# Designs tried in a protein design chat: miniprotein binders against b1l550. Part 234

Target 1, 279 residues: b1l550
Amino acid sequence: MRLPEELLERARDIHSEAPSHRIKLDRVGSFGLKVPVEFKGFLLLAEADVWVSLPEGRRGVDLSRQVEAIYELSNPPKDPFSLCREAAISLLEKLNYADSSGVSIRFDAPLQDGESLKYYGVEISSIASDEIINKIRVEILGMTACPCTAELIRAYKSSEIAATHTQRSLGILEVSTKAEHPDPDKLASIIERAMSSPLRTYTKRPDEGGLVIRSLSNARLAEDVVREMIHLFLEEFGHLPEDTHILAAVRSMESVHMHDIYAERSFSLDEIRKEISSH
Short names: E, the ipSAE of ESMFold2; O, the ipSAE of OpenDDE; V2, 0.75 times the mean of E and O plus 0.25 times the DockQ between their complexes.

## First folded at step 22 (miniprotein)

Design lk50 (at its last look DockQ between E and O 0.75; V2 from the best seeds 0.74)
Fold by OpenDDE base, look of step 22:
Structure lk50 (fold): chain B 279 residues (1-279), chain A 104 residues (1-104)
Amino acid sequence: as target 1 above (279 residues)
Amino acid sequence: SREEYLEYRKLLLEAFKLIREAMKLLREGNPEEALRLLEKAFELAQRAFELAEDDPFTRLALWLMAQIRELQAEAYKKLGDKERAKELKEEARELEEELKKLYE
């Protein structure tokens, strides 16, 4: 039942009232919105979070305006990078009481794997205030082979290729920068190259064997993978601003243990450059 | 296949175009013409849904179908046809439920 327009006009604007407690809120918004995007030629349905700050003197946020802001920008579907930035800016314009806004868009990004598609997780965000900060998080699965077990077996039986256990590992790169969002495909590639081998969606027996052999030949600890990720990141994205912040992490789903191994490093480009130059 | 995807994309982009036009017409107070466009858009989205083999593409098509049904319901409400509006809203809900199942 649509309430008669007359009743709506008589209703108090609850959102504009003074709150009982004058406390500023950092983020108020709608989470889990579904929005269409175009990512590298692919039309996809993404999940989006939109929010703004709420001043101490206002009871609530106009949530409907937030939702409208992002949907207006979502037809026709556009790249998620532009959508995040433009929506964040639009939110500040539409909700003038807010001093900050943010948009986060999540989806599984398609990646060509031979004749098929594989997917990696991506979250693209923009936060607007006096400045715009762009954030991207990429997660992709790969495979690691244990060098410790390989060394033990090599010591026991002289073999050109030492047998070892393998496991799936999740690689994570998160980048926050005042520059444009880094290319998530490049980030995914860095993660895959840092691991013992990539995962494949479809393997024939010979291909499977080759993949395993590759992994065995490139045995790496979770720690090795993280360090390699950082190294490759610096080679590819070293041109980003010095205050760019990076999180590199790996979660190895161990096959011989019930628990996972986790390794990470958080750093700024300035910090890590100084660290490397000191050696 | 690449060819199938291109067709899928074409269908959806056309549907999105029709939806934008329909929304404009609704704002302008022309729900009848809006309904004509939305009907075409739904057909396109449905065809896209049928072409979709992968979950991400299926999700988008279903979502769009649901959005179209909601817009149709709104248009019928403006025309005073409450019964048809209710039916379309229910269809939209069903499509949204189907969409939710794809995330589980």
Scores: ipSAE 0.659, ipTM 0.877, lowest interface PAE 0.7, mean pLDDT 90
Fold by ESMFold2, look of step 22:
Structure lk50 (fold): chain B 279 residues (1-279), chain A 104 residues (1-104)
Amino acid sequence: as target 1 above (279 residues)
Amino acid sequence: SREEYLEYRKLLLEAFKLIREAMKLLREGNPEEALRLLEKAFELAQRAFELAEDDPFTRLALWLMAQIRELQAEAYKKLGDKERAKELKEEARELEEELKKLYE
């Protein structure tokens, strides 16, 4: 007599099994979640990433618990900095086999611009382990004027009217620190002040001329915009812990060039102070 | 305008509150009362969508409308009306497609 072979079936608790290869993973999670937040009186839809570390002896993470945890914290909508930190801590507590967790939240931050709003990009993160590390990245578009063309026109005619070409530039500040996240509006302000002129979502014709004139009177190389961003950052945030890490960068979309110009500098507060004091 | 934004905010906060209450009712096994709250929440979110002046506000209102349709589908599934649940999930999908167009 012949009998059918039985197939071994493992039905439950797959996540707690040992994997076939015992290799730890640094980030396992859900990325691109939509989450409501409340930022400075505005209700906004943000995108969030959540993750935990996974030890070498555990096969998987219960992703449903991760997603549920952040959504439970998101209604009623609340401040994205609080949501980010609380979710990171909650993940580490609920998934106690992990030695670290992380949450990132991205949104377009509104900024008053006359009678209208304009927006700049914000991404915040909180990484929790035996300590918490807070990161913020701000990106805002501004206007720059080329000093090389301005000098050439001045030298050629000794003109009473300063002239050069202008272009849009994307300014970036990224800060990683053990202190609380810096205020993104202050970071955005630093970037705009470092450039030749801010951009507006709406301008009347007279206002448009004023923005161009500001750009001409404040012409800067992309390299000098980055240097000015660092100077202004140190004035406002030089009090942060010495191991705070910063990236300052500008990407200029040059109007007379076939490709973009990019300048950046990364540093800790400790190292930039030593560099400046050596000159 | 500022006045329109304040009304938008008020409508959405009321919708979020109704959603919290409806989710509790669904966990407690009361999908019929949850549906009554969700219908009101959808009306509020839809009015907020009509008031939205900028893409970020339109994004949130659309997303919330889609979330409400998903919760309504869950409620009808608990009541055994799988065809109505399927229709509501399709409406949620359509709202999510409109939302994606705002991120181009």
Scores: ipSAE 0.814, ipTM 0.947, lowest interface PAE 0.5, mean pLDDT 85
ESMFold2 (binder alone), look of step 22: mean pLDDT 87; pTM 0.875

Design lk51 (at its last look DockQ between E and O 0.66; V2 from the best seeds 0.70)
Fold by OpenDDE base, look of step 22:
Structure lk51 (fold): chain B 279 residues (1-279), chain A 102 residues (1-102)
Amino acid sequence: as target 1 above (279 residues)
Amino acid sequence: SREEYLEYRKLLLEAFKLIREAMKLLREGNPEEALRLLEKAFELAQRAFELAEDDPFTRLALWLMAQIRELQAEAYKKLGDKERAKELKEEARELEEELGKW
């Protein structure tokens, strides 16, 4: 039933009313929107979250205007980095009662793996206020081999290549910076290089054997992977502002236990540089 | 293949262009011309869908097809054809449901 247009003229603007409790909200918006993007030449459907702050004197946010803001910018499809920044700015312009805005875009990013494509998870965000903060989160699966079990087997049976259990591990890098978003492919590469080996979508038997041998020869604890991720990150992205914040983490889906192993470090670039220089 | 993807991309970008033009025409009160563009856009999106072999590409094509059906429904509603608008809206819903399976 479409309500008669006449009823719309009589309806109170609920969103502009004073709230029962005068409390500011940090984020109010629409989550799980579908938006097209162009990522490195690939047209993809992404999920997007859009939000603004709400002042204490306003009951609600005009959600329709938020949705319009991002869709106006999404046709033609553009890179998700520009889309996030431009949409965040546009939200503040369109919703003048807000002192902050944010946009987050999530999708599976294609990565060339020989003749095939593999995918990794990416979330690109921008938060606008007095300044713009850019955030990127990359998640990619790799393989880890346990060095502890390898050492035990080596001690038991003298072999150049000790057998050990292997598992899938999820590597995570999250970067928040006032600079431009770091290249997610570079972040994904750092994670893969920090693990015992990458995962492959399609392997022939000889290639599979080689992958396993590489993993066994490069056995790493979850802790080792996180430290290696940080090391490689500093080599590649040490030029970012000192106040850049990083989260490096690994979740190992253990094959010998029913629980996962998790390791993380959160740090700023200035903090970690001081820590490393002190040794 | 790379060639297939380039064709897919071309089809979708052209469809996106037609959709932008159709939306403008709808705002200007010209639903008839908007419908002509939307029909062409749907054909392009359908061809792209047929070319798509991978999940990400299939999802985008399905989403675009659903969006076009919604816009067509809006145009027919402006023309006073409520029955056709209802049919197109149902087709859009079906496409969105299919999209949810991918």
Scores: ipSAE 0.632, ipTM 0.867, lowest interface PAE 0.7, mean pLDDT 90
Fold by ESMFold2, look of step 22:
Structure lk51 (fold): chain B 279 residues (1-279), chain A 102 residues (1-102)
Amino acid sequence: as target 1 above (279 residues)
Amino acid sequence: SREEYLEYRKLLLEAFKLIREAMKLLREGNPEEALRLLEKAFELAQRAFELAEDDPFTRLALWLMAQIRELQAEAYKKLGDKERAKELKEEARELEEELGKW
C-alpha cells in the first residue's frame, strides 16, 4: 500500500524531534542494500550497508536520504572503493546533524583461475568524520598439508611414503588504515602464498598431482600460515602508516578432525616491528 | 569465456545507460518515452542473463531485470494504468525471489 504524497506535507517530521531519552547512537542506517559495482572490469552485484551517527537531540535519521546517498552514485556502476568513500562523504553532507558516517560494501571478487574464474570474499568500508578510516577484509580458500602427520609417516615404517592429510583452509586478512585501501588481489595473493598450495576450480590429473605435491613439500601448521601471512604482508605493505591495524587469521577445516583449527593475530605496524626487532 | 563476458558487460552497461535516461524522462513527466527505453533495457538485461556463466553475473542480471520492472511499474502508474503497474511489480518480486536462489 502507498499513501498519497500530499500527506507528507501535513505530517509531523518525527525524525527531527527530540527523543524522550537523549542518548547518542553510533550507527543508524540501512543494511543489506543491493548495489552494482565495477571491480577490475567486472560488473558485480554488491551488498552495502550505510549508516550515520545520531546525536542525542535527534529522534531519528532520514532513511530515504541515506539510501539516496549511495544509489545516486551507483549508476553508472563504478569502482567499489570510490563508491564507498564518496557515499560516506555524501552521507555527512546530506545528513548534516551527524558527526560520522560509514559505508560497507561486500562482494565476491573474481580471480583468474586457468580458463575459469574463482572468487574470494571482499568487504570494504570507509568511515568518515574529521578524517576517513578505510577498512578492508579479504577471505580466500587455500590448501594446507599437515606437517605433524607427514613427520609421523616419515618416521614410521618405510620413509619412501610421502603422505599427510590435506584440507581446505580459509585465510583472512583485515586492514584498517588512514591510507587508501590495499589492493584486495594483493591481499588474496599473500594469503594464497602463505598456504601449502592454492585451490583451483578445475584441474586435470597432472595439475592436481602437482598441487598435492606442492602442498606436501610445503606442509604448514595453521599457526605457520598466519606467521607467513604476517611476514608477506609486512614485506608488501610495511609502508602504510604506523597506526595501521591488521588482523591475520586462518580457519583450517582439518580433514582428520571433527572440528576446525583457528589461529589469529592482531597488531599495528608499530607493534609488530618492535616485536620482530626484539628477537 | 572472455568473449561471452565482454558481450555480457557491453549489454549491461547499455542497459544501465538506458535506465539513467528513462529515470530522467520519468522525472520530466514523459512516461511513454521512458517505457520505450525500459523495454529495450529489459531486452539487453535478459540477453545478458542468458550469457551469464557464473552465479555473480546471473545475480546482477536478475537484479537489473527486477529494477527495470519496478521502473516500468512506476511509468504505468503515471499513465493511470494501475493494473499493468501491479502486474509489473509482481514480476519484479518474482525476479527478486529468483535472484535469492543464486
Scores: ipSAE 0.813, ipTM 0.945, lowest interface PAE 0.6, mean pLDDT 88
ESMFold2 (binder alone), look of step 22: mean pLDDT 87; pTM 0.876
ESMFold2, look of step 23: ipSAE 0.809; ipTM 0.946
ESMFold2 (binder alone), look of step 23: mean pLDDT 87; pTM 0.878
OpenDDE base, look of step 23: ipSAE 0.617; ipTM 0.861

Design lk52 (at its last look DockQ between E and O 0.85; V2 from the best seeds 0.74)
Fold by ESMFold2, look of step 22:
Structure lk52 (fold): chain B 279 residues (1-279), chain A 104 residues (1-104)
Amino acid sequence: as target 1 above (279 residues)
Amino acid sequence: SREEYLEYRKLLLEAFKLIREAMKLLREGNPEEALRLLEKAFELAQRAFELAEDDPFTRLALWLMAQIRELQAEAYKKLGDKERAKELKEEARELEEELAKRLG
């Protein structure tokens, strides 16, 4: 039930009170908001989270002002990078007791795949305080082919026929930086190029055969996929600030096993360069 | 098809524009004119839903249809027609339920 406006005028402002326990909170917010965005000419429904820090002396956050910060900026729909940054700044203005704010926007990004579209996961974040930190996470499916099985078959049969199993693999790149967000399509491209073959949404039998053959030609361990993702990332984004943080990961749905294989590496640009240059 | 997506996009952008204008009218105390715009916006969003080929586009169209029904309910409430407002709120909830099924 919606209560009359007059009662709000008489009620105690619970949120501005001091709490019983004076403990700062890092993130207090509204999660799972539905927001329209425009990404590269596509109108999409995104999911957004908004939050602020809460100082030790304040009992609660004015949640209605939080949601206003993003919804007032969402019509007309705009690109999610601008929406994210502008909403984070607006949160600090509207909730001036906070020393930091954050906005995350998630959606399935369309990617042209021949005559049809395929989709990959994108999460864009901006965290504002004295500075702004931009974060982006991209997840995209591809194909991998097992080199261990390929070598076993070759050795066992002494055959010229290349054979191994293939499986779907989920590649992940996550970047946190003080610079502008990297282009998610470029991150998705890096992930796909690191794998044995791209995964197509619409394929006919001749095209399916070609994808499988390419996968067999590029058999890779999950560990090697992660290493290749890092190599390709450094080639394209090595210019980012040295304190930029990256997570590169792959999860393979192994076709001949009952379990998934997972590999990951987190690093900053300065530490990975030192590691590579030491060899 | 490409042509169907371009029409989908044009319909939704016009619906968003009508919604912005209707929300301004509601703030200014003009619910009758807001309702006129909202009925047009709903027709556009419904046509976009019928054109949608992929689930991401059906989700946005459904979400927008639900938002329009909520705004229509607000407008009728301001006009004193509580029965119509309640019907529109229920329709909005049904559209949100359908959207939730597509989101899993």
Scores: ipSAE 0.741, ipTM 0.919, lowest interface PAE 0.8, mean pLDDT 85
Fold by OpenDDE base, look of step 22:
Structure lk52 (fold): chain B 279 residues (1-279), chain A 104 residues (1-104)
Amino acid sequence: as target 1 above (279 residues)
Amino acid sequence: SREEYLEYRKLLLEAFKLIREAMKLLREGNPEEALRLLEKAFELAQRAFELAEDDPFTRLALWLMAQIRELQAEAYKKLGDKERAKELKEEARELEEELAKRLG
């Protein structure tokens, strides 16, 4: 039932009213929107969150305008980096009562794996206020081999390649910067290179054997993986601003235990440079 | 395959173009012409869906099909055809449900 237009004109704007409690809100918006994006030539459906701040003197946010802002920018599909930045800016322009806005876009990013595609998780975000902060989170699975068990077996039985247990491990890199979003494929590559071996979608027996041998030859603790991730990150992205913040983490899904092993380090580029230079 | 993906991409980009044009026509008060474009867009999106089979790319095609049905429903409402609008809205809902199943 379409309400008569006349009734709509008579309806008070509830959102513009003063709230019962004058309290500013940091984020008000729509979460879980579906938006098309083009990522490195791939047209994908992504999930998006959009939000703005709400001043103390306004009851509610015009949510329809938020949704319109991102959808207007989503046809034709564009890269998620530009979409995040442009949408965040557009939100502030359209909702002039807001002093900050944010957009987050999540999808599984395709990565070439031989003739097949594998996927890693990516979340791209931009937060706009007096400045724009860009954030990217990458999650990708790899494989780790335990060096402790390998050492025990080596001590027991002399072998060129010591047997050990292997497990799937989730590597995480999160970067927040005033610069442009770092390339998620490069971040994914750093994570994979930091692990004992990457995972493959399809392996023939010889390929599988090779992958296992590689892992055994490059046994790493979860702690080793995180440190390696940081090292590789600094080599690739050391040019980013000093106030760039990084989270490097690994969750190892242990094969010999019922629980997972987790390791992380949060740091700024300035902080970690000082730490490394002191050694 | 690369070739299949390129065709898929081509179909969807053309559909997106038609949707933009249709939306403009709807704003300009020309729902009849908008419907013609949306029908073509739906066919393209459907072909893209069929080409994608059950890979992650089916999600975008399904989403687009649902969006097109919603726009068609809006156009028919503007034309005063409430029955057809209702049918199209139901089809959109069904497509969204299918999409939801695939998103998990």
Scores: ipSAE 0.681, ipTM 0.885, lowest interface PAE 0.7, mean pLDDT 90
ESMFold2 (binder alone), look of step 22: mean pLDDT 86; pTM 0.867

Design lk54 (at its last look DockQ between E and O 0.86; V2 from the best seeds 0.75)
Fold by ESMFold2, look of step 22:
Structure lk54 (fold): chain B 279 residues (1-279), chain A 99 residues (1-99)
Amino acid sequence: as target 1 above (279 residues)
Amino acid sequence: SREEYLEYRKLLLEAFKLIREAMKLLREGNPEEALRLLEKAFELAQRAFELAEDDPFTRLALWLMAQIRELQAEAYSQLGDQERAKELKEEARELEEEL
């Protein structure tokens, strides 16, 4: 039921009042919005979160203005990096009581895989205040092969058998920087190259054999996958500002185990360079 | 196929353009012309939905169809046809449930 418009004139503006407890809030927003984006020629439906800071003296946020900030910019569909940055700036303009804003956009990014598409997870964020911090997280599945089991089988009666268990592993790269967002396809490529073999949507038996053989030839511990991801990241993105922060991680769904294995490392570019240079 | 995706993309981009024009017409208080554009936009989105092979493309087409129904409801509300507006809002909700 729609209430009479005359009530708006009689009702107090709850949002602009001081709260009973004067406590600043870091993120007040609208989460799970559906927005269209254009990513590398693909039109996609993304999920977006929009928020602002709320000062201690203001009771509430105008949620309709938050939603306006991103939807006004979403037609025509545009690349998610521009949408994030422009919407975060628009939030500060529309909600001038806030000293920071943020926008996150999540989607499954298509990647050409022969005649078909495969997908990997992307989350793109921009957080605006006196400066803009750009964050990107990429998650992509690959294949890993256990080196410990491979060595045990090789040593068995000095046999010529080359075998080990293989499994799906989720690789994660997350980058926070004052520079522009790294290209998510390049981050996905780094993760896949660090794995024992890429995962494909469709393969025929000769190609399946090739993937397994590649995995056996590139058997790696989850720890070494993370180390390789860091190495490859530094080769390609070492030019980013030295205060850029990175998370590199792998979750391995071990085929012969009941439990997952997890490895991760967080660092700034400055920190990791000092660590590597000390050897 | 690649050719089917390019047609899907063309249909949706035209639908987005018609939606932008319809939204301008609704702000200007011209709901009858807005409805004409929105019916064309819906047909384009529906054809894109029929071409979609993968879930991400199906989901975008369905979402756009729902948005068009919401705008049609606004247009009928401006015309004073609240029964039609109600029907279109319900159809929009049904389309969003398929997402």
Scores: ipSAE 0.764, ipTM 0.931, lowest interface PAE 0.8, mean pLDDT 87
Fold by OpenDDE base, look of step 22:
Structure lk54 (fold): chain B 279 residues (1-279), chain A 99 residues (1-99)
Amino acid sequence: as target 1 above (279 residues)
Amino acid sequence: SREEYLEYRKLLLEAFKLIREAMKLLREGNPEEALRLLEKAFELAQRAFELAEDDPFTRLALWLMAQIRELQAEAYSQLGDQERAKELKEEARELEEEL
């Protein structure tokens, strides 16, 4: 039963009332919305979070207007980068009491893997205030081979290819910048290239053997992977603003232990350039 | 296949177009014409669903079908057919639960 529109005119606007406690809130919004996007020619269903700030003198946010803002921009489906930026701006325009807004869009991004598609996780965000900050987080699985065990086995048996244990590892790159969002496929490629080998969805036995051999020839610690990710990132994205912030991380799901190994580095481009130049 | 995906994409984009037009008609107080467009949009989305082999593509088609059912329910509500509107809302909910 839709309540008659006439009842809406008589009802107090609860959201515009003064709160019992005059406290500003940083983020108020709808989380877990489903929105269509077009990513590199692929139509996908994404999850979206939308929020605005709430001033101390207002009881609540008009959540319906927030939802309307993103859905108006989502048909026809558009690229998630533009959707995030445009929606964040639109939220500030529609909700004039807010001094900041934000949009986050999450989906599994398709990546061509021979004749098949594999997927990596991506979260694209924009935060609007007096300026716009763009954020992107990419997560992709790869494979690592342990160099320590390889050296132990090499010391025991003289072989050209030392046997070692291998495991799945999750690589993470998060970039926050005032520039445009970095290309997530490039970020995913950096992560894969930093690992011992990529993962493949469908492998024939010969292909599987080749993948393992490649991994063994590129044995890397989790620490090595993170350092390599940073190195490759600087080569590809060193042109970004100096105040760009990066998180590079790896979670290795070790096959010989019940726990995971984790390594990370958080840095600005200015900071890391100074660090490298000092050596 | 690439060809199957292109057909899938074509079907969905056409459905999205019809939905935009239907939403405009609903705002203008023309639910009858909106229903005609939404019926066609549902057929297109259903065909896209049948073509979809991968979970991401299946989910988008299902979501779109659910959105169309919700809009159809709104149109019937504007026409005064609350019973049909309720049925369509339930169908929309069932589709959303499959997501």
Scores: ipSAE 0.648, ipTM 0.874, lowest interface PAE 0.7, mean pLDDT 90
ESMFold2 (binder alone), look of step 22: mean pLDDT 88; pTM 0.890

